# VH-VL binders against NAD kinase (nadK), part 5

Target 1, 268 residues: NAD kinase (nadK), of Syntrophomonas wolfei subsp. wolfei (q0aze0)
Amino acid sequence: MKIILVNNRFKENTEKKAQEIAGQLSALNVEVIIDNGLDEPYAGTVDFIMVLGGDGTMLRAARRYGQRAIPVLGVNMGTVGFLSNIEINELAEYLPLILREEYSLEARMMLEVAVFQQQSLLTRVFCLNELLLRSNSPRMLSFALEISGQKLEPYRGDGLIVSTTTGSTAYSLSAGGPIADPQLDAFIVTPVASHIINKRPLVVSPEREISLHLLEEREAIIGIDGQIKMDFGAENRVLIKRAPHPLLMVNLKAKPFFTSIDRSLQRQ

## First folded at step 4 (VH-VL; framework fv_bermekimab)

Design S33 (from Bb2 with heavy chain Y103F)
Fold by ESMFold2-Fast, scan of step 4:
Structure S33 (fold): chain C 268 residues (1-268), chain A 123 residues (1-123), chain B 107 residues (1-107)
Amino acid sequence: as target 1 above (268 residues)
Amino acid sequence: QVQLVESGGGVVQPGRSLRLSCTASGFTFSSYGMHWVRQAPGKGLEWVAVISYDGSNKYYAESVKGRFTISRDNSKNILFLQMDSLRLEDTAVYYCARSPKYFWGSGRYFDYWGQGTLVTFSS
Amino acid sequence: DIQMTQSPSSVSASVGDRVTITCRASQGISSWLAWYQQKPGKAPKLLIYAASSLQSGVPSRFSGSGSGSDFTLTISSLQPEDFATYYCQQANSFPYTFGGGTKVEHK
């Protein structure tokens, strides 16, 4: 068995724990690859991905490896979040089950984001939470939204979020979007500070294609999972679709989504 | 076959800016994390900054944080270090260095170094 | 920051001698330590990584040992080309830090 341990050397120091876990796994004849975010994603085949950290580290792992249809386990390293399944101090208890493949998998949809400059593809990325189009200045954006060939009336405001259901508790929530059961597949389209009062969040089929472009020359950015940022101008357009593969999240113990979000909302 | 060549060093006045470049050849530059390491004349080595393979993650030594900016252009195989608000204590030979990938301990060591470029200050 | 203390600052030796250089970390760094050789006017060269692994192309007379906070570089039989300055580097966490260096000089 070959496992990737994903940690983050730039935001949190998880190297000591990654080394300890890798040593334990090697003693059990498991080959370990460490992905700390510095180098390009490991290109070889692996059987399992273990993410050591918070939601941010899981988002990076999902972008790097989520399309490979490999089980991904989130192991919390002290930050409270929605994407981890077990705590680091529980790993020893669950490790035998991992090695025997005695767990269930939960599929989480991902976005495929393609950004164009004129007619040329600039980049294609995958993400677990959302795409954010946002003004990068005090000036309001004017932009066009098209859903599966249907052109909506122009938007005027600070921006727009196109989210997965997993992303419903991230930026979309802050912008007034609904809390969605992550077991559902859907796009949630949430305006950011819209000038038009009747522009409401939309919940649309994950089979839809969503496109965005600016109607006026403005300073704007495209943000992906809050981690990737790129400039977006009037010569750019973005196309958003359901990614070919969902992220396969490992479920070793019950995580009650509704009670967790309820408690989180009371405390913030 | 791996080659790193620094340029852009020279004589500057305190408070000014300078941009260093490092041109890479003989390997897939866009796949590797890259570092800057400096050495003051007659002194030891000091690690300055790192940038991830795609430029999305960066880390700086405290002595340069807020003044230096590391960046890269993967289409041209060039690593940059933009140095603003330069101080006399920034006098050093600046090396660009590669760290190995896909390896136990990936990103930790410097397996290839450039020749260095000298940054000094006018009298 | 993790502070790396290297000793001695210099050592006088003759060709054929066994040379030992030590490096102490201010906190535990497991085996995340490298050793570099630097000759005057040249860039450093990686000799040892992960405390004890010999870099490709480096002569077998160089060896590293240690774990946790205390580390040693040994040159079993010093050759003329080995007169240089040696540096340890901790690779446990950012920022990476180097020892002050040890100059191996002619006796």
Scores: ipSAE 0.416, ipTM 0.720, lowest interface PAE 2.7, mean pLDDT 89

Design S34 (from Bb2 with heavy chain Y103R R108Y)
Fold by ESMFold2-Fast, scan of step 4:
Structure S34 (fold): chain C 268 residues (1-268), chain A 123 residues (1-123), chain B 107 residues (1-107)
Amino acid sequence: as target 1 above (268 residues)
Amino acid sequence: QVQLVESGGGVVQPGRSLRLSCTASGFTFSSYGMHWVRQAPGKGLEWVAVISYDGSNKYYAESVKGRFTISRDNSKNILFLQMDSLRLEDTAVYYCARSPKYRWGSGYYFDYWGQGTLVTFSS
Amino acid sequence: DIQMTQSPSSVSASVGDRVTITCRASQGISSWLAWYQQKPGKAPKLLIYAASSLQSGVPSRFSGSGSGSDFTLTISSLQPEDFATYYCQQANSFPYTFGGGTKVEHK
């Protein structure tokens, strides 16, 4: 068995713990690859991915490995999060189940984001939470939204979020979007500070294709999962679809989504 | 063959700035984390800073934090170290170094080093 | 920070001698230790990584051992090209730290 341990080398506590866990797994004849963010994603085949850290580390793992149909387990390192399944102090208890492949999987949809310059594909990326289009200056954006070829009336404001249901509790929530059951597959389209009062969040089929482009030359960016930024101009177009494969999240113990989100909202 | 070539060292006055460059060849530069390591004349090695393969993550030794900035240009295979507010204690030969792609037990060392560039001070 | 202590700071030796250099970490670093050779006026060269793994192209007379906090570099039969300064380095956590160095010089 070959496992990738994903952590952040730039945090001291997670680096030490990753090394300890890798040593334990190696002693059990498991081949371990550590992806700590320093090097590019591992290109070889693996059987399991263990993510040590918070939701941010899980988002990075999902972008790097989520399309490979490999089980991914989130192990929390002490920060409250929605994407981890077990705590680090529980890992020893669950290791035998992991090694015997005795767990269930929960599929979480992902976005496929394709950015074009005129007619040429610039890049294709995947993400678990959302794509954000926003102004990078005090000036508002004017932009076009198309859903499966249907052209909506122009948008004017600070931007737009296209989110998965998993991302419904991330930036989309802060912008006024709904909380969605992560067992549903859907896009949530949430305006950011729209200057048109009747622009509401939309919940659309994951079979839809969403297209965005600027109607005026403005300084804008697109953001992916809050971690990647790309310049976006009037010559660019972005196409958003459901990714070919969902992220396969390992479920070793029940983690009740609704009570977790309810508790989180009461703390604000 | 892997090569790392530093440039930009020289004689400076305290409080001034200097920018070091390291040009990489013979490997896929954009796939690797890169480091700066320095050595004061007649003294030992001191690790200075690291930058991830894509430039999104950085870490600095406490002695240089807030004064030095590591960056990279993957399109040109160049690693940079911008050194601001230079002090006499920064006198050293500065080496750029590569760490190999991480695998279990093997990613904790510098497999290739440049020849170094000297930073020193005048009165 | 993890402190790395090398001993001896210098050793006087002749060609053919067995040379042993030790390195002690202030806390446990598992096997995450590398050894480097540096000749005057030149950049360091990797000899050993992961405490005991010989780097490709390095002569088999060099060997490393140890785990936890105590590590040893051994040169089984010193050659003329081996007169140099040797450094250990921990890579268990940032910041990476080096030992003070051991100079192997002619008797």
Scores: ipSAE 0.436, ipTM 0.733, lowest interface PAE 2.7, mean pLDDT 88

Design S36 (from Bb2 with heavy chain Y103I)
Fold by ESMFold2-Fast, scan of step 4:
Structure S36 (fold): chain C 268 residues (1-268), chain A 123 residues (1-123), chain B 107 residues (1-107)
Amino acid sequence: as target 1 above (268 residues)
Amino acid sequence: QVQLVESGGGVVQPGRSLRLSCTASGFTFSSYGMHWVRQAPGKGLEWVAVISYDGSNKYYAESVKGRFTISRDNSKNILFLQMDSLRLEDTAVYYCARSPKYIWGSGRYFDYWGQGTLVTFSS
Amino acid sequence: DIQMTQSPSSVSASVGDRVTITCRASQGISSWLAWYQQKPGKAPKLLIYAASSLQSGVPSRFSGSGSGSDFTLTISSLQPEDFATYYCQQANSFPYTFGGGTKVEHK
């Protein structure tokens, strides 16, 4: 068995713990590949991905490896979040189940984001939560949204979020989007501080293709999962569709989504 | 065959800015995390900054945080260090360095170094 | 930050001598320590990583030992090309930190 152990090199506790766990796994004849975020994603074949950290580390793992149809387990290192399944102090208890492949998988849709400059593809990325288009200056953006060839009336405001259902509890929620059952496949399109009074969040089929471009030359950025930032100008176009493969998340322990989100909202 | 060549050092006045470059060849630059390490004349080594393979993650030593910016251009195989608000204590030879990947010790030590470029201040 | 203390700061030695350099971390770093050699006017060269693993191409007279917070670099029989400054580096956590260096000089 070959496992990728994903941690964050920039967080001391996760690095130390990754080393300890990798030593334990190696003693059990498991080959361990360390991905601490510093190097290019590992290109070889692997059987399992173990993510040590919070939701941010899981988002990075999903972008790097989510399209490979490999089981991904989130192991929380002490922060509260929605993407981990077990706590680090529970890992020893669950490790035999992992090695025997005694767990269930939950499929989570991902976005495929392609950014073009004129006719040329600049970059293609995958993400688990959302794409954000936002102004990078005090000035509002004017931009066009097209859904499966249907051109909507222009948007004017600070930006737009295109989110998965998994991302419904992330930035989309903060911008006024709905809470969605992550078992559903859908895009959630949430405006950010729209100047147009009638613009509302949209929930659309994951089979649709979404495109965005600026109608006026402005300083803007495209953000991916709150972690990747790219400049976006009037010469650019972004194309968003459902990624070819969902992220396969490992369930070792029941984690009730609705009671968890209800408690989180009551705490606010 | 791995080669790292720094440039952009020179004499600068306190409070000014300077940009260092490091050109990489002989390996797939876009696949590796890269570091800057400096050495004041006659003194020891001080780690300065790291950047991930795609530029999405960065970390800085406290002495340079907020003043220096590490970046890279993978299409040209160039690593940069933008140094703003330069101080006398920034006087050093600046080395770019590569860390190994996907093995025990990935990102932890420096297997290849450039020749260094000197940054000094006007008297 | 993890502080790395090297001793001695300098050592005078002759060809054929056994040279020992020590490095102490202010907190536990497991085995995540590397040793570098630097000659005047040159970039450092990696000698040993993970406390005791010899880098490819480095002569077997160099060896490293230790774990936790105390580490040692040993040169079993000093050669003319070994007169240089040696640095340890902890690789456990950011920011990475180096020892102050040990200069191995002609007696």
Scores: ipSAE 0.383, ipTM 0.703, lowest interface PAE 3.0, mean pLDDT 89

Design S37 (from Bb2 with heavy chain W104F)
Fold by ESMFold2-Fast, scan of step 4:
Structure S37 (fold): chain C 268 residues (1-268), chain A 123 residues (1-123), chain B 107 residues (1-107)
Amino acid sequence: as target 1 above (268 residues)
Amino acid sequence: QVQLVESGGGVVQPGRSLRLSCTASGFTFSSYGMHWVRQAPGKGLEWVAVISYDGSNKYYAESVKGRFTISRDNSKNILFLQMDSLRLEDTAVYYCARSPKYYFGSGRYFDYWGQGTLVTFSS
Amino acid sequence: DIQMTQSPSSVSASVGDRVTITCRASQGISSWLAWYQQKPGKAPKLLIYAASSLQSGVPSRFSGSGSGSDFTLTISSLQPEDFATYYCQQANSFPYTFGGGTKVEHK
């Protein structure tokens, strides 16, 4: 068995734990690859991915490995979040179940984001939460939104979020989007500080293709899961569709979504 | 062949700014974490900063934190070090260095170094 | 920060001599230690990584040993090209830190 341990090297606590766990797994004849966020994703085949950290570390793991149809377990290191399943102090208890493959999987949709310059593909990335188009200056953006070939009236404002249902509780929520059950597949399209009074969030089929481009030259960026930033200009177009594979999240213990989000919202 | 070439060093006044560049070739730059390491004249090596492969994560030595900014342009294979509020104790040869992936401990060692660029002060 | 204490600061040696350099970490760093060679006016060169693994292209007369907090670099039979300054580096945690260096000089 080969496992990737994903952590954040820039967090001292998680790096120490990653090294400790890697040693324990190696003693059990498990081959371990440590992905601490410093290097490009590991290109080899693996059987399981263990994420040590908070939601941010899980988002990185999902972007790097989510399309490989490999089980991904979030192990919380003390940060409150939605994407981990067990706590670090529970890992020893659950490790035998992991090694025997005695767990259930929950599929979470992902976005495929393709950025073009004219007709040339510049980059293709995947994400678990959302794509954000936003202004990078005090000026508002003027941009076009097209959903499966249907051109909407132009948008004017600070930007737009295209979110998965998992991402409904992330940036989309902060911008006024609805809370969605992560068990369903849908895109949530949420305007950011629209200058047009009646622009509302849209919930659309995951079979739709969403296209965005600027109508005027402005300083703008595309943000992915709040972690990757790319310059976006009038010569660029972005195409968003459902990714070919969902993220396969490991469930070792019950984690009730609705009571968790309700409790979190009361603390905000 | 892996090559790292630093530029941008020179003579500067205290309190001023300077931007160092490191141009990489011979490997997939966007796949590797990159580091800056400096060496004061006649002194030992001091690690300065690291940046992850995609630029999303950074760490700085305490002596430069808040004054230096590490960044990269993966489309041009260039690593940068923006040095603000320069002090006399920042006098050093600045090296750009690559760390190897996974097999050698995920970014822990410096397998390739540039030739270095000297930053000095005038009165 | 992890402090790296390197000794000796300098050593005078002749071609054919066995040279030993030590490095001590202020806390445990497992095997996360590297050794570098630096010649005047040149960038450092990686010799040993993970305490004891020889970097490709480095002569077999160089060897590293140790774990935890005490480490040693050995040059079994010093050659003319080995007169240089040697540095240890801990790679356990950020910030990475180097030893003060050991200058290997002609007798």
Scores: ipSAE 0.352, ipTM 0.693, lowest interface PAE 3.4, mean pLDDT 89

Design S38 (from Bb2 with heavy chain G105D)
Fold by ESMFold2-Fast, scan of step 4:
Structure S38 (fold): chain C 268 residues (1-268), chain A 123 residues (1-123), chain B 107 residues (1-107)
Amino acid sequence: as target 1 above (268 residues)
Amino acid sequence: QVQLVESGGGVVQPGRSLRLSCTASGFTFSSYGMHWVRQAPGKGLEWVAVISYDGSNKYYAESVKGRFTISRDNSKNILFLQMDSLRLEDTAVYYCARSPKYYWDSGRYFDYWGQGTLVTFSS
Amino acid sequence: DIQMTQSPSSVSASVGDRVTITCRASQGISSWLAWYQQKPGKAPKLLIYAASSLQSGVPSRFSGSGSGSDFTLTISSLQPEDFATYYCQQANSFPYTFGGGTKVEHK
C-alpha cells in the first residue's frame, strides 16, 4: 500500500507529527509519500491520502488530488473543523481499519474553474468550497452572470461567490447564503454586498455551466477556497462547472453534519 | 543541464529597494520549491526565504520578514526577491537555490545553486 | 530557531589525512541534516543529505553520520581538491539554519 501524507511544512508542530506517523506507517510496510505543500503534487499512483491538519490543509489536498478518485481521510491536529473525520489521538485505533480498507466513502462535489483571456485558456483549477469574485480596490464591480447561456440582469456590488454544497458553511454562509446538505449536488450563487436590492442567493443544478465577466474595467480578483488568488480584468472570463470526479472522503467515525453546524451557529 | 543565474545585485544606499532575479533553465521550474540563501563577505551561509512551486506558500527568516518579498513567474522561469528598507546588514552575495523532490525529504536540501549576485552599499 | 554549532571552526590538514567535522543542533532534528562544500568565490555544493546519504557524483571518501542533535562529516583520505569550507544545514523546520562553517586548510 502506498499513502500520501499531506501536511504543511510551514508549521513545525505538524511536521514533527507527520514524520512520526510516516515512520509508523513504514514499519507496517506502507510506502509513504509526504506532500508538505512545497513541491507540485505527487504524480504517481497511490491507494490512500491522509491529511494531517485543519480544514485548510484538507482544501489543499482536495485541489491537488480530489480528481483522482482516491480515498481522502482528514485527521484533525487540534482545531475543530468540518472536513476532518478523526482526531490525531485516535489514529492508532483506526489504522488497522485503514489498512484493511474497512471504511465507507462520502462523495463531495467539486468545482472546475476555467479562466480565459478572450478565447485562450489561462488556467484550470479544481476546488472543494468556492470561487469568489471580488473587487481589489475601493470601487464596486459591475459584472455579468450567465447560467447555461441565460443572461441575468447585471450585478453591481463587491462580488459574487459560486459555492459547492460543502462550501455552503464557509464564505457563502458569511455572505448570506443558505446552509446546504453536503450530500446534495448543487451550485450556490451568493452575491457579496450587492447594490441591487433583489439579487438573492441562487441554488442551481450542478449540470449547468456558470460564467462571469466584468462589464467595466476594474481591479478584481478571483479567489479559490480562500487560498489561491488570481487577477481578473475586463479581458477575462471564468467558466464554472461541476468537476468530473467528486472528492471521496473517508468515514471511519460518525460525525453528523446538521448537529455540528447547529452547535457552531449557536456558539457564533 | 540545470542552471540558475542571478541578476539585479549592485551598489545601493541604506533604506532603498532592490529587486533580484534568478533565471532557471534545464528543469521544470514550475514543479519545484525555490529558495534564496545569502552570504555576507567572509561569513557563513544564511537562509533567507522559500516559495512553493505555485507561489501560494512562502516563509522568511526573521531578519528579513516584513522587508523582503519572494515571488516567482512560472511562465518565464524566473524567481524574484524584492528587497525593501535595505540595511548594511543585508550586504551579501545572494544565491538562488533549488530544493530536490525525494518524497520523505522533499524540499529540505539545496541540490543546485546559482553563481550569486552581490548586494553592497556605497554610503 | 534551531541553532547549528560546528566544530572546529578551522582545521589544518595534509593530503591523506582523515578529517572529521562535527555539527550540533540546539534541538532534535531527527536525520534532517545536510553537508555542503564551498570553495572560494564559488557557490556551495551539496555533499550529504538526510545525515548519511551521499549525493550523486560525490566521492565515496565523504561520509556522514549521526541523528538527533549530533552529526559528523568524515573525509577518510583528504585530497588536494578537498581544501574548502564545509557547512552543515538543518532541514527539520523553517527557518532552515546553517552551521558557522569549518575551513579545511593546508598544514
Scores: ipSAE 0.422, ipTM 0.731, lowest interface PAE 2.7, mean pLDDT 89

Design S40 (from Bb2 with heavy chain S106T)
Fold by ESMFold2-Fast, scan of step 4:
Structure S40 (fold): chain C 268 residues (1-268), chain A 123 residues (1-123), chain B 107 residues (1-107)
Amino acid sequence: as target 1 above (268 residues)
Amino acid sequence: QVQLVESGGGVVQPGRSLRLSCTASGFTFSSYGMHWVRQAPGKGLEWVAVISYDGSNKYYAESVKGRFTISRDNSKNILFLQMDSLRLEDTAVYYCARSPKYYWGTGRYFDYWGQGTLVTFSS
Amino acid sequence: DIQMTQSPSSVSASVGDRVTITCRASQGISSWLAWYQQKPGKAPKLLIYAASSLQSGVPSRFSGSGSGSDFTLTISSLQPEDFATYYCQQANSFPYTFGGGTKVEHK
């Protein structure tokens, strides 16, 4: 068996725990690769991915490995979040179940994002939460939205979010989008500070293809999961569709989504 | 054959800026994290900064934080160190160094170093 | 920051001698320690990684040992080309830190 341990050496101190876990796994004849964010994603085959950290580390793991159909377990290191399943102090109790593959998997849809400059593909990325198109200046954007070949009336405002159901509680929620059951597959299209009062969030089929481009020369950016930023201008277009594979999240114990989100809303 | 070649060092006045470059060859530069390490004349080694394979993550030693910026151009296989607000304490030979890919039991060390480029101050 | 204390700062030795250099970390670093050799005017050269693993191409007279916070580099039979300065380096966490160095000199 071969396991990737994912942590973030640059933003959180999880190295000591990753080393302890790697040592324990090696003693059980498990080969361990540690991905701490420094090097290119591991290209070889692996059987399991264990993410040590908060939601941000899980989002990075999903972008790097989510399309490989490998079980991914989120292990919380003391932060609060929605993407972990167990706490670090519970790992020893659950490790035998992991090694015997005695767990269930929960599929979470992902986005495939392709950014073009004219006819040239600049970037193709996958993400778990959302793509954000946003103005990078005080001036609002004018942009076109097309859904499966259907051209909508132009948008004018600060931007737009195209989110998965998992991402419904992230930026989309802050912009007025609905809370969605992450077990559902759907795109949530949420406008950001629209000048047109009648622009509503849309919930559309995951089989839809969504495209965006600017109608006027403006300073804008595209954000992916709040972690990747790229410039976006009038020569650019972005194409969004459902990724070929969902992220396979390991479920070792019940974690009630609706109770968790209800508590978060009460604290706001 | 792995090779790292630094350039851009020289004599500078306090408070000014200088940009160092490190040109890599003989390996897939875009797959590796890269580091800067310096050594003051007659003194020991001091780690300066690291940049991830794609340039998205960086970390700096406290002594240079806010003054130095590490960056890379993967299309040209070049690593940069932009040094602003230079101080006399920054006098050193600056090395670029590669760490091998990180796997359990390996990959946390500097397996290849450049020849170094000297940064000094005018009297 | 993890502080690395290296001792001695210098050692006088003759060809054929056994030389031992120690390195102590201010906190536990598991086995995440490397040893480097540096000759005047040259870049450092990796000798040992992961506390005890010999780098390819490095002579077997060099060996490393230790774990946690105390580490040792041993040269079993010093050769003329081994007169140099040696540094330990922790790779447990950023920022990486080096020991102060040990100069191995002729008697």
Scores: ipSAE 0.382, ipTM 0.725, lowest interface PAE 3.4, mean pLDDT 88

Design S41 (from Bb2 with heavy chain S106Y)
Fold by ESMFold2-Fast, scan of step 4:
Structure S41 (fold): chain C 268 residues (1-268), chain A 123 residues (1-123), chain B 107 residues (1-107)
Amino acid sequence: as target 1 above (268 residues)
Amino acid sequence: QVQLVESGGGVVQPGRSLRLSCTASGFTFSSYGMHWVRQAPGKGLEWVAVISYDGSNKYYAESVKGRFTISRDNSKNILFLQMDSLRLEDTAVYYCARSPKYYWGYGRYFDYWGQGTLVTFSS
Amino acid sequence: DIQMTQSPSSVSASVGDRVTITCRASQGISSWLAWYQQKPGKAPKLLIYAASSLQSGVPSRFSGSGSGSDFTLTISSLQPEDFATYYCQQANSFPYTFGGGTKVEHK
């Protein structure tokens, strides 16, 4: 068995813990590759991915490895979040189940984002939560949204979020989007501070293709999972579709999504 | 081991074009993002352009956008910089640099550099 | 663009001295910072990446620290081969930008 340990070396004690876990796994004849986010993603075949950290580390792991159809386990390092399944102090208890493949998998859709300059592909990235189009200046944007070739009335405002159902509790929620069951596959399209009163969040089929471009030259950016930023101008367009593979999340113990989100919302 | 060798620099007149090349050896060229970084005589370093390992993604510094084109030929292990509409402020030693670390498929840091090729202008 | 400000522009030092060079980013760049050494007539050499990670083959007298917008390169005991110009570089976002450089020269 070959396992990738994904960690953030700049978070408290995660590098030390990753080395400790790697040693324990090696003692059980498991080959371990450590990915601290600084090097290129490991290109070889692996059987399992263990993510040590919070939701941010999980989002990075999903972006790097989510399209490989490999089981991914989120191990919480003390940060409250939605993407981890077990706590670090539970790992020793669950490790035998991991090695015997005694767990279930939950498929989470991902986005494929392609950014073009005219007809030339500039970049293609995958993400678990969302793409954000936003103004990079005090000026509002004027932009066009097309859904499967259907042109909507122009948008005016600070931007737009195209989210997975997993991302429904992230930036889309803050912008007024609905909370979605992450087991559903759907795009959630949420306007950011729209100047047009009747622009509502849309929930659309994951088989649809979403296209965005600016109608006026403005300084804008495309954001991916809150971690990657790209300049976006009137000469650019972005194409968003469901990624070919979902992220396969390991479920070792029941995680009550609805009660967890309900408690989080009542605390705010 | 790892070697990057630039060529194509020389003396040009303003408004003309020049094409720089960087020949790579000692590593799997097609697996690495590649950059051009320049340095004007007696001045500091200025990042110019990047190309992803597969050639699908490119980014440029604002000072060269629309005038310079980065490209690569992975079958020959060669990186190119096509420089059009050259200006006096483009006078510099141009370095080819490798990056193994990711940022949208581009590397963040420059772990190996060529020895540079000088681009300058006649009288 | 993210502006990188290095200080000092030059420092005079003797072999055995501790030398510190600072770099300030005009906005937060997390830990996405590298340090390079350049000797006259030569290409730059990567010393430190990700603010504090020592590049393979670089002597342990070099160390980096900092996060966010303030960063420091330290040479704990300057050696004859360390007289050079040092540059910081942010790798948080395009375009990548370098500091103006710090020349470490003989007293």
Scores: ipSAE 0.000, ipTM 0.388, lowest interface PAE 16.0, mean pLDDT 85

